# VH-VL binders against q55578, part 29

Target 1, 249 residues: q55578
Amino acid sequence: MAERIQKLLSQWGIASRRHAEEMILAGRVSVNGKVANLGDKADPQQDFLSVDGKQIKADNRPRDIYLLVNKPRDVLSTCDDPRGRKTVLDLLPQDLQRGKGLHPVGRLDRNSTGALLLTNDGELTLRLTHPRYHLPKTYDVWLEGNPSDEDLEKWRSGMMLDGKKTLPATLEVISENKDQIHLLVTLTEGRNRQIRRLAEELGLTVLKLHRRTIGPLQLHTRGKVLGSGQFRFLSPAEIRLLKKQVNLR
Key: E = the ipSAE of ESMFold2; O = the ipSAE of OpenDDE; V2 = 0.75 times the mean of E and O plus 0.25 times the DockQ between their complexes.

## First folded at step 10 (VH-VL; framework fv_pimurutamab)

Design x06 (at its last look DockQ between E and O 0.81; V2 from the best seeds 0.00; counts 0 for: pae E 2.3 > 2)
Fold by OpenDDE, look of step 10:
Structure x06 (fold): chain C 249 residues (1-249), chain A 121 residues (1-121), chain B 107 residues (1-107)
Amino acid sequence: as target 1 above (249 residues)
Amino acid sequence: EVQLVESGGGLVQPGGSLRLSCAASGFTFSSYSVHWVRQAPGKGLEWLGVIWASGSTDYGNEFTSRFTISRDNAKNSLYLQMNSLRAEDTAVYYCARGFPGYRYTHAFDIWGQGTMVTVSS
Amino acid sequence: EIVLTQSPATLSLSPGERATLSCRASQSVSKYIHWYQQKPGQAPRLLIKDASNRATGIPARFSGSGSGTDFTLTISSLEPEDFAVYYCQQRSNYPYTFGGGTKVEIK
């Protein structure tokens, strides 16, 4: 199957997608002896890709890696940041930061914490981020104040956001007092800053947002705690469950 | 009739493991949070943990490493896996349903009869 | 965690008398206190939700009051079946916690 060249280069650990694009624009990348242009596609099984005159072979592709990270606050869910801010890749050892093609699957905003999947499996990434596949994600949400039952029900049933009604959400009250409420919110969609935006729409302030689950993945399981800034490899069972949910073998 | 029925209790040696079950009937099990609460002989009630309707779990701090709560909605069943059991874990173990409502007040409105766990050498 | 202290530990009364049970929280829990009754050899039963709301099927002689840190369960006139242990429970802060209980016994 033909894929965009920048995607292939990223998957093969040659460069980030962004950097790959720059390389393409610089004329450093060729397909079958012809200089590639931005937007070009190549089939790794049929086409020969070269960078700086050196052929890149498909067999040099790094093995598939799957990581669960507990993203801390003030860390970005991106491969690189032009402002030099800390990214989730910086949480990994050097051998995993470069050359493996690891990237975040989806994202958490800078001020949010919790479970984030990193992988170099492009096919899985594509499936997991495709709109037709909605893995449930569960969040701890701390809100300032005491929202009304009506507002909570609005949240549960769906609210208008960007001209489109949100999907119904599971919303459970863990605890509350006069100052704040702790909610457990489960979403089946991943709209940009959805929880924070919905809270704002209701006149509520999010104090803290922490994602604890991504589909079958749990940040803390069986007494194992993944601390802030820490990561682990997914188990084979977890990988199988993820793939199964998106109809991959 | 709405009810919860615990099972799986018994005698176990220190360091051993035990898995308790709670069978739910008479209500939509998957829509409710369900909790485990224990009571040592002659003592008060102690909250152990919860599995939410979402399937996520939370535990008392002292139980996180040894206890695991799970559920099977297809079987209307709640489970408590207990590992590395100690003498002080000797108690009647109850499953309880969180009170339903818009805010999920988690007042425990339905209780099982309890199952006795004895940890002794 | 929030500590709930119940007093007295034991309350000895006769049928027909008024029972007043106290539950004090180590910090404010607003009105987020529940009360349970436990008879000997039985599982607990929910009596009062959120400080003052009587649960379904609970007799009118049971009432709850209070806010902040001080809460009270009142039994206006004790019936023979009311002699039991009573527990308060808070949901203001995680983890949930119970009081130590008050035993209402026959004098």
Scores: ipSAE 0.326, ipTM 0.720, lowest interface PAE 1.7, mean pLDDT 91
Fold by ESMFold2, look of step 10:
Structure x06 (fold): chain C 249 residues (1-249), chain A 121 residues (1-121), chain B 107 residues (1-107)
Amino acid sequence: as target 1 above (249 residues)
Amino acid sequence: EVQLVESGGGLVQPGGSLRLSCAASGFTFSSYSVHWVRQAPGKGLEWLGVIWASGSTDYGNEFTSRFTISRDNAKNSLYLQMNSLRAEDTAVYYCARGFPGYRYTHAFDIWGQGTMVTVSS
Amino acid sequence: EIVLTQSPATLSLSPGERATLSCRASQSVSKYIHWYQQKPGQAPRLLIKDASNRATGIPARFSGSGSGTDFTLTISSLEPEDFAVYYCQQRSNYPYTFGGGTKVEIK
């Protein structure tokens, strides 16, 4: 069936919908020999769709793939880095790195580690990253400093960040020593560097930040450990739970 | 009345599996960390692991591969799945509630009565 | 993993006497030691949080002290119900560990 071209480019792993729109505006996309415009539709089964002169073949649509990665430190959560730095795709076997349309869902800072979802399911990506759905994420946070219970209650209840109060968070102290504390923090939003910036506001220094979970996805299941730099496919049950969380079939 | 009650203990052969349950009552179960601790006959206490209020788990070093902790907040229940059991796993198994607040989630203020697991041929 | 060594293994005393129980950590745990009492055939009971803070309902005769590696539980005047096994537990480092226990028994 005919679909908007930017959606097709996303489905075939060529570009995100937004990047695909930029490609269309730049005249890089053609349908049946004619340069396409935004809003144009095509059907790869019936039309000759090309990007930069290369045909998008109907039978080369990648199967839906869902991976959980334990991102190590100093690896970028991006598909491509103009500066040539190591990305999360470099952690995968070669046959998954290109042509499958895999992209990170959300991001982790270069200096952060832990759970990161990779998928080529663009609709799921759009919903999981949308603030409306409040997907919970749980982090290990190691801090230098000695926060009071009052400081922790401010963090739990919400603090002003960029003129907007943060959503309530769950905090639990894992351990602490004379000048450091290890928190388990659960957020239902993903604002820019939120944990690091709120810790700084309280006079605390983030020593290490590790994301344990993304919704139902855990790095460690049934006593099985997904080690640093490793990846795994999601189970059908995990995919189902993710889709349920964001009202997707 | 605040209480925890373990069940599911019994005799099992080496290499077998067993699932323990812990029923909670008298408090808001979903708001607390809950732990498993065991005690071999005539021996001391050994922390096995925790499931946090957030639902995340942590385990003692030797238990990650064979034991799984889970909770069902709708049923106010905590579970311990034990696989590949060995004679050294023979013990009374306790569930224990972490103290309320931020800093004492690993101070166990409420304990169950324990359930005995015996692993022998 | 932090090892907690309790001494003595057994402390034989009479009611009314002072009991002093030691817990030594293999590395600093700051103040992050809890103490538990376990009577025969019963589950443990929390006595002291973070070295010195008595838990709810614990009599004033129980007190704790110490910081770093050396910790003490003191029972100022033993009552008949105090003859039990006492465990220390650290919360400074994962995984949490218990000491081997000190049995306080009637002389």
Scores: ipSAE 0.588, ipTM 0.817, lowest interface PAE 2.3, mean pLDDT 88
ESMFold2 (binder alone), look of step 10: mean pLDDT 90; pTM 0.920

## First folded at step 11 (VH-VL; framework fv_pimurutamab)

Design y01 (at its last look DockQ between E and O 0.87; V2 from the best seeds 0.81)
Fold by ESMFold2, look of step 11:
Structure y01 (fold): chain C 249 residues (1-249), chain A 121 residues (1-121), chain B 107 residues (1-107)
Amino acid sequence: as target 1 above (249 residues)
Amino acid sequence: EVQLVESGGGLVQPGGSLRLSCAASGFTFSSYSVHWVRQAPGKGLEWLGVIWASGTTDYGNEFDSRFTISRDNAKNSLYLQMNSLRAEDTAVYYCARGFPGYRYVHAFDIWGQGTMVTVSS
Amino acid sequence: EIVLTQSPATLSLSPGERATLSCRASQSVSKYIHWYQQKPGQAPRLLIKDASNRATGIPARFSGSGSGTDFTLTISSLEPEDFAVYYCQQRSNFPYTFGGGTKVEIK
């Protein structure tokens, strides 16, 4: 069926959706011999879609791929960085970096580490990032400061952020000393920089932030550790469970 | 009445595997962190690991490679899967509940009676 | 990991006497230690949270003090049921660790 051209270019592994929009604006994309405009749609099975003079063939769509990455610090959670900085795709073998349509599901800040899903399954990506589904994510948060019981209760029960109260969170104090505390925090929403901003509201400084889990996806299973900068394929069971949690078949 | 009851201990050969169970009753099991602690005969206490209310786990040093903690909230049960057992794993194994709330989850206010694991040929 | 050293290893006393048990940490744990009692043949029992906070149902004769690296459990007047092994545990740094224990026995 007909889809927006930037989506098709992403699905066929040609470019990120953002970069594909830039390519369209630069006149590099044609549909049926005519230069495409941003917002145009095409169907590779019925239309002649071309990028830089080369046809995008319907039967060359990459197979579905699902990867869990342990993102290190100072690596961007994006497909493409105009400044050429290291991205999560640079952590993969060369044959997965290009032509497969892989993109991150959600984001982790540059200075955060941990679990990040990469996939070329656009429907799953749309569902997993949609606010309706409340997929739980668990973080290790190391903070400088001495939060009171009242401070932690505010965080647990919900605090105002951008005019809207945050959903309740699960908190557990793993350890603490005179000037630092290590929290395990589980959120069912993914608001912009939520943990860092709530910590700031309480007068606490985030020293490290590490996403331990995304729903059923764990960096550490049965004594095995997915090390910093490493990746793995999801198991069939993990894929099925993710799809079930967002009502996909 | 709040209680924890371990089971599944026994005699096992070196290199073998054993799965311990811990049955909880009298409290909302899913809301608590639950820990495993062991005590070799005539020795002190050794913390093995925890499964948090969220279902994620943490382990003491050197236990992560051979031991796996899991929970089944529908059955109010905690499990310890032990693989590649050695003679030094011979101990009484306790499950222990973390204190209510979120700040004292590492203070163990409820303990089971323990189950004995003996590793010998 | 933080090593907790308990002393003495054994404390021989009579009922009615005052017991003073020591726990020393290899680095500062602020106030973040717990104390447990283990009677012969039984599981441990939580006595004290965070150096000095008595757990529910623990008699007033049990008290804890200390901060930093040095901690004390005091039993003001020993009763027959108090002859047991006592453990300190730190929660300041992961992983959690226990001291080696102090056995309080009848002289």
Scores: ipSAE 0.749, ipTM 0.888, lowest interface PAE 1.3, mean pLDDT 89
Fold by OpenDDE, look of step 11:
Structure y01 (fold): chain C 249 residues (1-249), chain A 121 residues (1-121), chain B 107 residues (1-107)
Amino acid sequence: as target 1 above (249 residues)
Amino acid sequence: EVQLVESGGGLVQPGGSLRLSCAASGFTFSSYSVHWVRQAPGKGLEWLGVIWASGTTDYGNEFDSRFTISRDNAKNSLYLQMNSLRAEDTAVYYCARGFPGYRYVHAFDIWGQGTMVTVSS
Amino acid sequence: EIVLTQSPATLSLSPGERATLSCRASQSVSKYIHWYQQKPGQAPRLLIKDASNRATGIPARFSGSGSGTDFTLTISSLEPEDFAVYYCQQRSNFPYTFGGGTKVEIK
C-alpha cells in the first residue's frame, strides 16, 4: 500500500517525519527516478525510493524496538526540537537515537516525569494513540494545599474541559499534610495536559506529576527499577500485552 | 461478611523465601487498596507496603528490595513474596484493606487474622 | 519517616474510669492521625480517623482530639472489653508509620 514518503522514511530510520519533509522540499528524495514532492506517496513494495541518489531498500528497515523510559523533568517528548532542547531520544545510546525510527508514543509535558514508551512500530503507535483504545494511565499527583471533598469528587466524576466532560477518573489520596496532598490518579483518556488543566479549573496547583503506568507497563516492577533518565527494553510478554490490548494481535 | 484471611506462614531458614497469601471475600476486591502490616512478637505494628486499586505498589523504604506485593483480582487474592529472609522478619503478618472511598485508603478498616512467620536456623 | 511516640507505655485503670492516651509526632502531621485497638490474639481494629472521626460501629465513649504534633485518644468510661493495646498511625507523609502503642490494663 502506498504511504506518504515522509512516513516511509521515518519508518525506515532515515529521518524523522519532520526532517524527511525538509529533505523532500530540498529535492533530496526521489521515487522511481523522479524527484518527490511534499505530499507524494510511494509503495515500498513497488516503488524505488532514493535519498541523495542512493536507493533505499525496504529490507533495511530496522527491527521493531520497544523501550520504556523514565522521562525526567525538562526533557521533551518529541523526536526533534527546533529549539535544540533535550528530547527523550537524547536519553538513548547513539545507536538508538538515529537510524532506528524510534519515537515517543504519546507524550508527557516538559515538567512531567515518568513512564514513556518509545518504539519504531508505527502500527502499534497508531493504535495506542487512537481514541478508540483508552489505555489506563496512573499518575502520582502532588497538589498544593488540601482540596475539598467536593472538588475531588468533581474530578473523579468528570469535569468540563474544552466543551466536553472528562471521563471518570480513579482517585486515591495517598497522603496529606499541611502543605500538599499526594493523589494517585488513573485516567482512561489522554487529553492534552489533562491533569494539570483539571487542577487549574479547580483552582489547584500541581507541584509534581509523575506517570507510573501505561496500560500493562509499570515503570517499576520487581527487579526492574528505572531511575530518572533511564530506559529498558520491554519484555516479549509486555509487548504481547500491549498489542493484545489494542487488538493488534 | 467482609473478611480477609492470611495463609502461607510457617518456619523458614535464614536466607530462605516464603510467599504469603491473603484471600478476600464479601467485597469487590479489585476496587480496594490492600496493605501488609507485620507485628513481631510482643512488639508494635509495622507497615510494610500497599498495592493500590490501580495495581501499582509502594513499600516501606526497608523492604522494597526483598519483599514484593502483588494481587490477583480474579482470585480475590493478595500476595507477599518474601526473599532473603532474616531472623528479624519473624512476625505475624496481617493483610488489611484500605478504608472505602478515595480519601481514606490509608486507614485500615478490615484486617485478617494474621499468619505467623518464623525465621530461624 | 515520621516517628510517633505514644505515652504512657502502660496505663493501669479500673472499669468505669477515664483513659487518656497520648500520641506525639516527630513533626507536624496536621490532623492526619488514625487510632487502632488491638486485643490479645486479635488483629487491630480501626477506632478513629483523622484525629477525631469515629469509625463505623465504634462506641461513643471513644473520642479523639489534637492537631499538629500532639494527639489524644480518650475513653470516657472504660468497659471490660476496652482493655487492650492502642496504636496511632499517621498518613501525613509516606511511608505510613505506627506509634509504639499504649497498653491499657486492668488495675
Scores: ipSAE 0.836, ipTM 0.927, lowest interface PAE 0.6, mean pLDDT 92
ESMFold2 (binder alone), look of step 11: mean pLDDT 90; pTM 0.925

Design y02 (at its last look DockQ between E and O 0.81; V2 from the best seeds 0.00; counts 0 for: pae E 3.1 > 2)
Fold by OpenDDE, look of step 11:
Parts: sequence; structure tokens; C-alpha cells
Structure y02 (fold): chain C 249 residues (1-249), chain A 121 residues (1-121), chain B 107 residues (1-107)
Amino acid sequence: as target 1 above (249 residues)
Amino acid sequence: EVQLVESGGGLVQPGGSLRLSCAASGFTFSSYSVHWVRQAPGKGLEWLGVIWYSGTTDYGNEFTSRFTISRDNAKNSLYLQMNSLRAEDTAVYYCARGFPGYRYVHAFDIWGQGTMVTVSS
Amino acid sequence: EIVLTQSPATLSLSPGERATLSCRASQSVSKYIHWYQQKPGQAPRLLIKDASNRATGIPARFSGSGSGTDFTLTISSLEPEDFAVYYCQQRSNYPYTFGGGTKVEIK
């Protein structure tokens, strides 16, 4: 099957999709001896791709890798940052940082922490990020002050955001004091900065946001704690559960 | 009638492991937060941990490495896996339901009868 | 963690008397204290939520008050079935903690 060249290059660990596009625009990529253009597709089974005059073979594709990372603050959920800021890939050993095609599945904003999936499985990434598949995600949310029951109910039932009502959410009060409330929030959709934006709509300030689960994945399991900045490989069982959730085999 | 029933307690050697069970009737675990609380003989109550409605778990700091809470929704059962048991772990272990509602999941309205765990050589 | 200190450790009273139990927190917990009753050989029973709200089925003779660091459970007129151990519990900060308990015994 023919795929976009930048996707292929990314999957093969040659470059991020963005960088691959830049390479294509620079005339560095060729298909069957012809310089590729942005938007071109190639079939890795039938076509010969070359970068800087060197042929890239499909058989050199890295094995599928699945990692769970506890993203710390001030780390970006991206493969590359033009400003040179620290990314989630920088949390990995050098052998995993480059050449494997690892990328984050979804995003956590810079100031948020917690569970983030990294993989080089593009198909899984596509499925997991598709609006059709709403994997539940659970967050620890610390808010300043004590919201009213009415406000919490608004959040639970759904609120207007960007002209569209949010899906119902689950909210549990973990702890509460005079200064702040700790909520456990579960979302079944992933709109941009959804929790923070909803809090703002309610006149609330998010002090801290930490994602602890992504579907069947839990940051802390079986008495094992994945500390800030640490990562682990997913178990085969976890991978199966993820794939099953998005109707992949 | 809403009820919780603990089981699995008994005598265990130091360093051993034990798994406690809590069976719910009259309500569904998956719709509630459920906690483990223990009480040493002649002593007070100690909160061990919780499995939240979302299915995530939290523990007291002292128990995170040795204890694991899980549930089986199909069996409407809660579990406490205890490893590396110590003499000081000797206690009656209770499962307790978080009070229904938005802000009272940390108030325990339903308790089991408890199951006794004795750690001794 | 927040430490809850209950006093007195033991309270000896007769039926019909008023019982006043204290729970003091090591730091402010606002109003976020629960009270439990435990009879010998039984599991605890929820009495009061958030300092002053009686749980369902709890008799009117039980009442709670307080805020900040000092809380009180009051039994206006002791019934024979009220002789038990009473615990306070805080939810202000994770992890949750219990007081050491007050035993109300018959004089």
C-alpha cells in the first residue's frame, strides 16, 4: 500500500514527519531515482526510497516499540522542538531517541505531568488518536479553592467548549481543604487542554494536572511506581489490550 | 441489603504473602470507591488504600510497595494482595465502601465484618 | 500526614448523661472530619460527615461541631447502646488518617 513519504520515513526511523517534510522540500528524498515532492506517496514493497543518495530499505524498519513514560513538567510532548526545548524523547536512552521512529501518542501540555505513550507503531498511533476511539483517561487535578457542587455537576454533565458540548466526565473528590481540592477526573475525549480550559470557564485555577491512566494503561501498577521522568516498556498484555481497544490485532 | 464480606485471613509466616477478598452484595463495586482499613488488636483504625470508581488505586505511603489493591467487576469482588508480611501487619482487615455522592467518597458508610490476619513465626 | 488526637482516651459516664468527645488535628482541616462508632467485635459505623452532618439513620442525639483544628462529637443523652469507641477521620489531606479513638464506657 502506498503511503505518504514523510510517514514512511518516520516509521523507518529516518526522521520525524516534520523533518521528513523539510527533507523532501530540500530535494533530499527520491523515489525510484526521481526527486520526491511534498505529498508524494510510495509503496515500500514496490518502490525504492533514497535519502541523500542512499537507498533506504523497508527491511530496516525498527521493531515495534511501546513505552509508557511519566512525563515531567517542562518537557514537551513532541519529537522535535525548533526552540531546542527538552522533549519526551530526551528522557530515553540514546539508542531509543533516534533511529527507532518513536513518537508520543497524543499530547500532554508542558505544565502537565504523567502517563504518556511512546511508540513507533504508526497504525496504533493513528487509531488511538482518532476521535472514533475514545479511550478513557484519568487525571489527578488540583484546583485552587473549593468549587461548588453546581460547578462540579456542570463539569460532569458537559460544558460548552469551542461551540461544542464536552462529553460527560467522572469526577471524584479525593481530598479537600481550605486552599484546594484534589479531583480524580476521567475523560473519554481529548480536546486541547480540556481540563484546564473547563476549569477556566468555571472560574477555577488548575494548580497541578497529572495523568495517571490511558485506557488500560496505568502509570503505577502492581506496587511498582514509575517515577517522574522514568519510562518502561509495555507488557505484551498491555499491548494486546490497547490494540483490542482500537480494533487492531 | 448492601453488604461487604471479607475473607482470606489466617496465620502466615513473616516474609510470606496473603491475598484477602471482599465480596459485595446489594451494590456494584465498579460504581463506588472501596477502601481497605485495618485494626491491630486493641488499637485504632489505619487506612491502607483505595480503588477508586475509575479503577485506579492509591495507597498509604507505607504500603505502596508491599500491598496491591484490585477488583474483579464480574465477581463483584475486591482484593488486597499483601507481600513481605511483617509481625506488625497482624490486624483485622476491613473493606469499606466510600459514601455515595460527589464529595464523600472518603467517608465509609458500609463496612465488612473484617478478617483476621496473624503474622507470626 | 495529618495527625488526629482524640481526648479523652476514656470517658466514663452513666446513661442519660451528656458525652463530649474531642478531636484535634495537627493542622487545619477546615470542616473535613468524619466520626465513626465502633462497638466491641463489630466494624465501625459512620456517624457524622464533614464535622456536622449526621449520616442516614443516626439518632438526633448525635451531633458534631468544629472547624479548623478542633472538633467535637456530642451525645446529648447517652443510651445503653452508645457505649463504644468513637473515631474521628480526616479527609483534608491524602492519605486519610484516623484519631486514636475515645472509649465511652459505663460508669
Scores: ipSAE 0.801, ipTM 0.914, lowest interface PAE 0.7, mean pLDDT 92
Fold by ESMFold2, look of step 11:
Structure y02 (fold): chain C 249 residues (1-249), chain A 121 residues (1-121), chain B 107 residues (1-107)
Amino acid sequence: as target 1 above (249 residues)
Amino acid sequence: EVQLVESGGGLVQPGGSLRLSCAASGFTFSSYSVHWVRQAPGKGLEWLGVIWYSGTTDYGNEFTSRFTISRDNAKNSLYLQMNSLRAEDTAVYYCARGFPGYRYVHAFDIWGQGTMVTVSS
Amino acid sequence: EIVLTQSPATLSLSPGERATLSCRASQSVSKYIHWYQQKPGQAPRLLIKDASNRATGIPARFSGSGSGTDFTLTISSLEPEDFAVYYCQQRSNYPYTFGGGTKVEIK
């Protein structure tokens, strides 16, 4: 089936969709001997698609890969940084860093740590990040301050952010003392810096933010710990559960 | 009406394993964080760990490597898998419900009657 | 982890007497102490949340006080059903810990 060329280049691990668009505009991509334009579609099983004169064959599509990473601080949750800063791909073995089409599913702020899914499954990525599916994510949030029950209820029920009220969240107070509180927060949306911005609105300071889980994916399962900067492959059961959650396959 | 019932206790040799179950009834189990607490004969209470209603767990320091807490919300059940058991693990094991809401989840308002685990040669 | 020390270990009193039970934390826990009662042969029962807040259905003769490191459970006039073991528990820091208990027994 015919698909947009920039999507195909991403699926075959040639370039990110953004970089693929640049390659198309530069005249580096051809379909059936003719230089391609943005928006053109091709089917590698029916068409001769080439990049810099090299054919992209249907049988050379990289296999589907699904990784869970425990992202450390100061690592970007992107596959493509124009300034060459350290990204989550730099945490992987060399053979996974290039040519596999891996990209993060969603993002974590530079100063946040924890669970991040990497995959080359573009359909799953689109579904998991789409607002309609409300994939739950659970965070450890360490805050300076002593929020009242009223403050926490406001957070739980929803607060205005960028002109739109946040979806309900769940909170559990893990511990608290004189001027610090440790929350377990579950969100069903991924708005820009949501936890940090809502904490700021309540006059609280975020000391540390760590994502424990993404849907069925956990950093620590059955006594195993995925340490900071480490990665693992998802099990078949985990992949099935993710797909089920977003009505895929 | 609201109750928790532990089961699966018994006699186990040192080094053995045992899986405890806790059946919940009379409340919406999936909405609560649930804990395991034990009490050695003639001794005090010791918190083992929790499974939050999000499904993630936290444990007391001594238990992170040998014990695993899990839940099955469809069966209204909490589980404790215990491995590499020692004589010191001989105790009554309780499951306990965290107080409703979000601030007092570590105040245990409902307890089971406990199940006895004996680890002896 | 935070150690809770309860004293006395045993308190021998008669019905109608006032009981005063102490719980001392190894570091400040602010107000974040819960109290439990355990009657012979039974599971524990939540009495007090956060130093002073009685749980649902707990009689007014039970009261709690304290902050920081020193906490007190008071039973203003002992009833026959109050002869039990009492435990404090902190929620200020992970992992949650219990005190060793105070047994209130009939003299």
Scores: ipSAE 0.505, ipTM 0.806, lowest interface PAE 3.1, mean pLDDT 88
ESMFold2 (binder alone), look of step 11: mean pLDDT 90; pTM 0.920

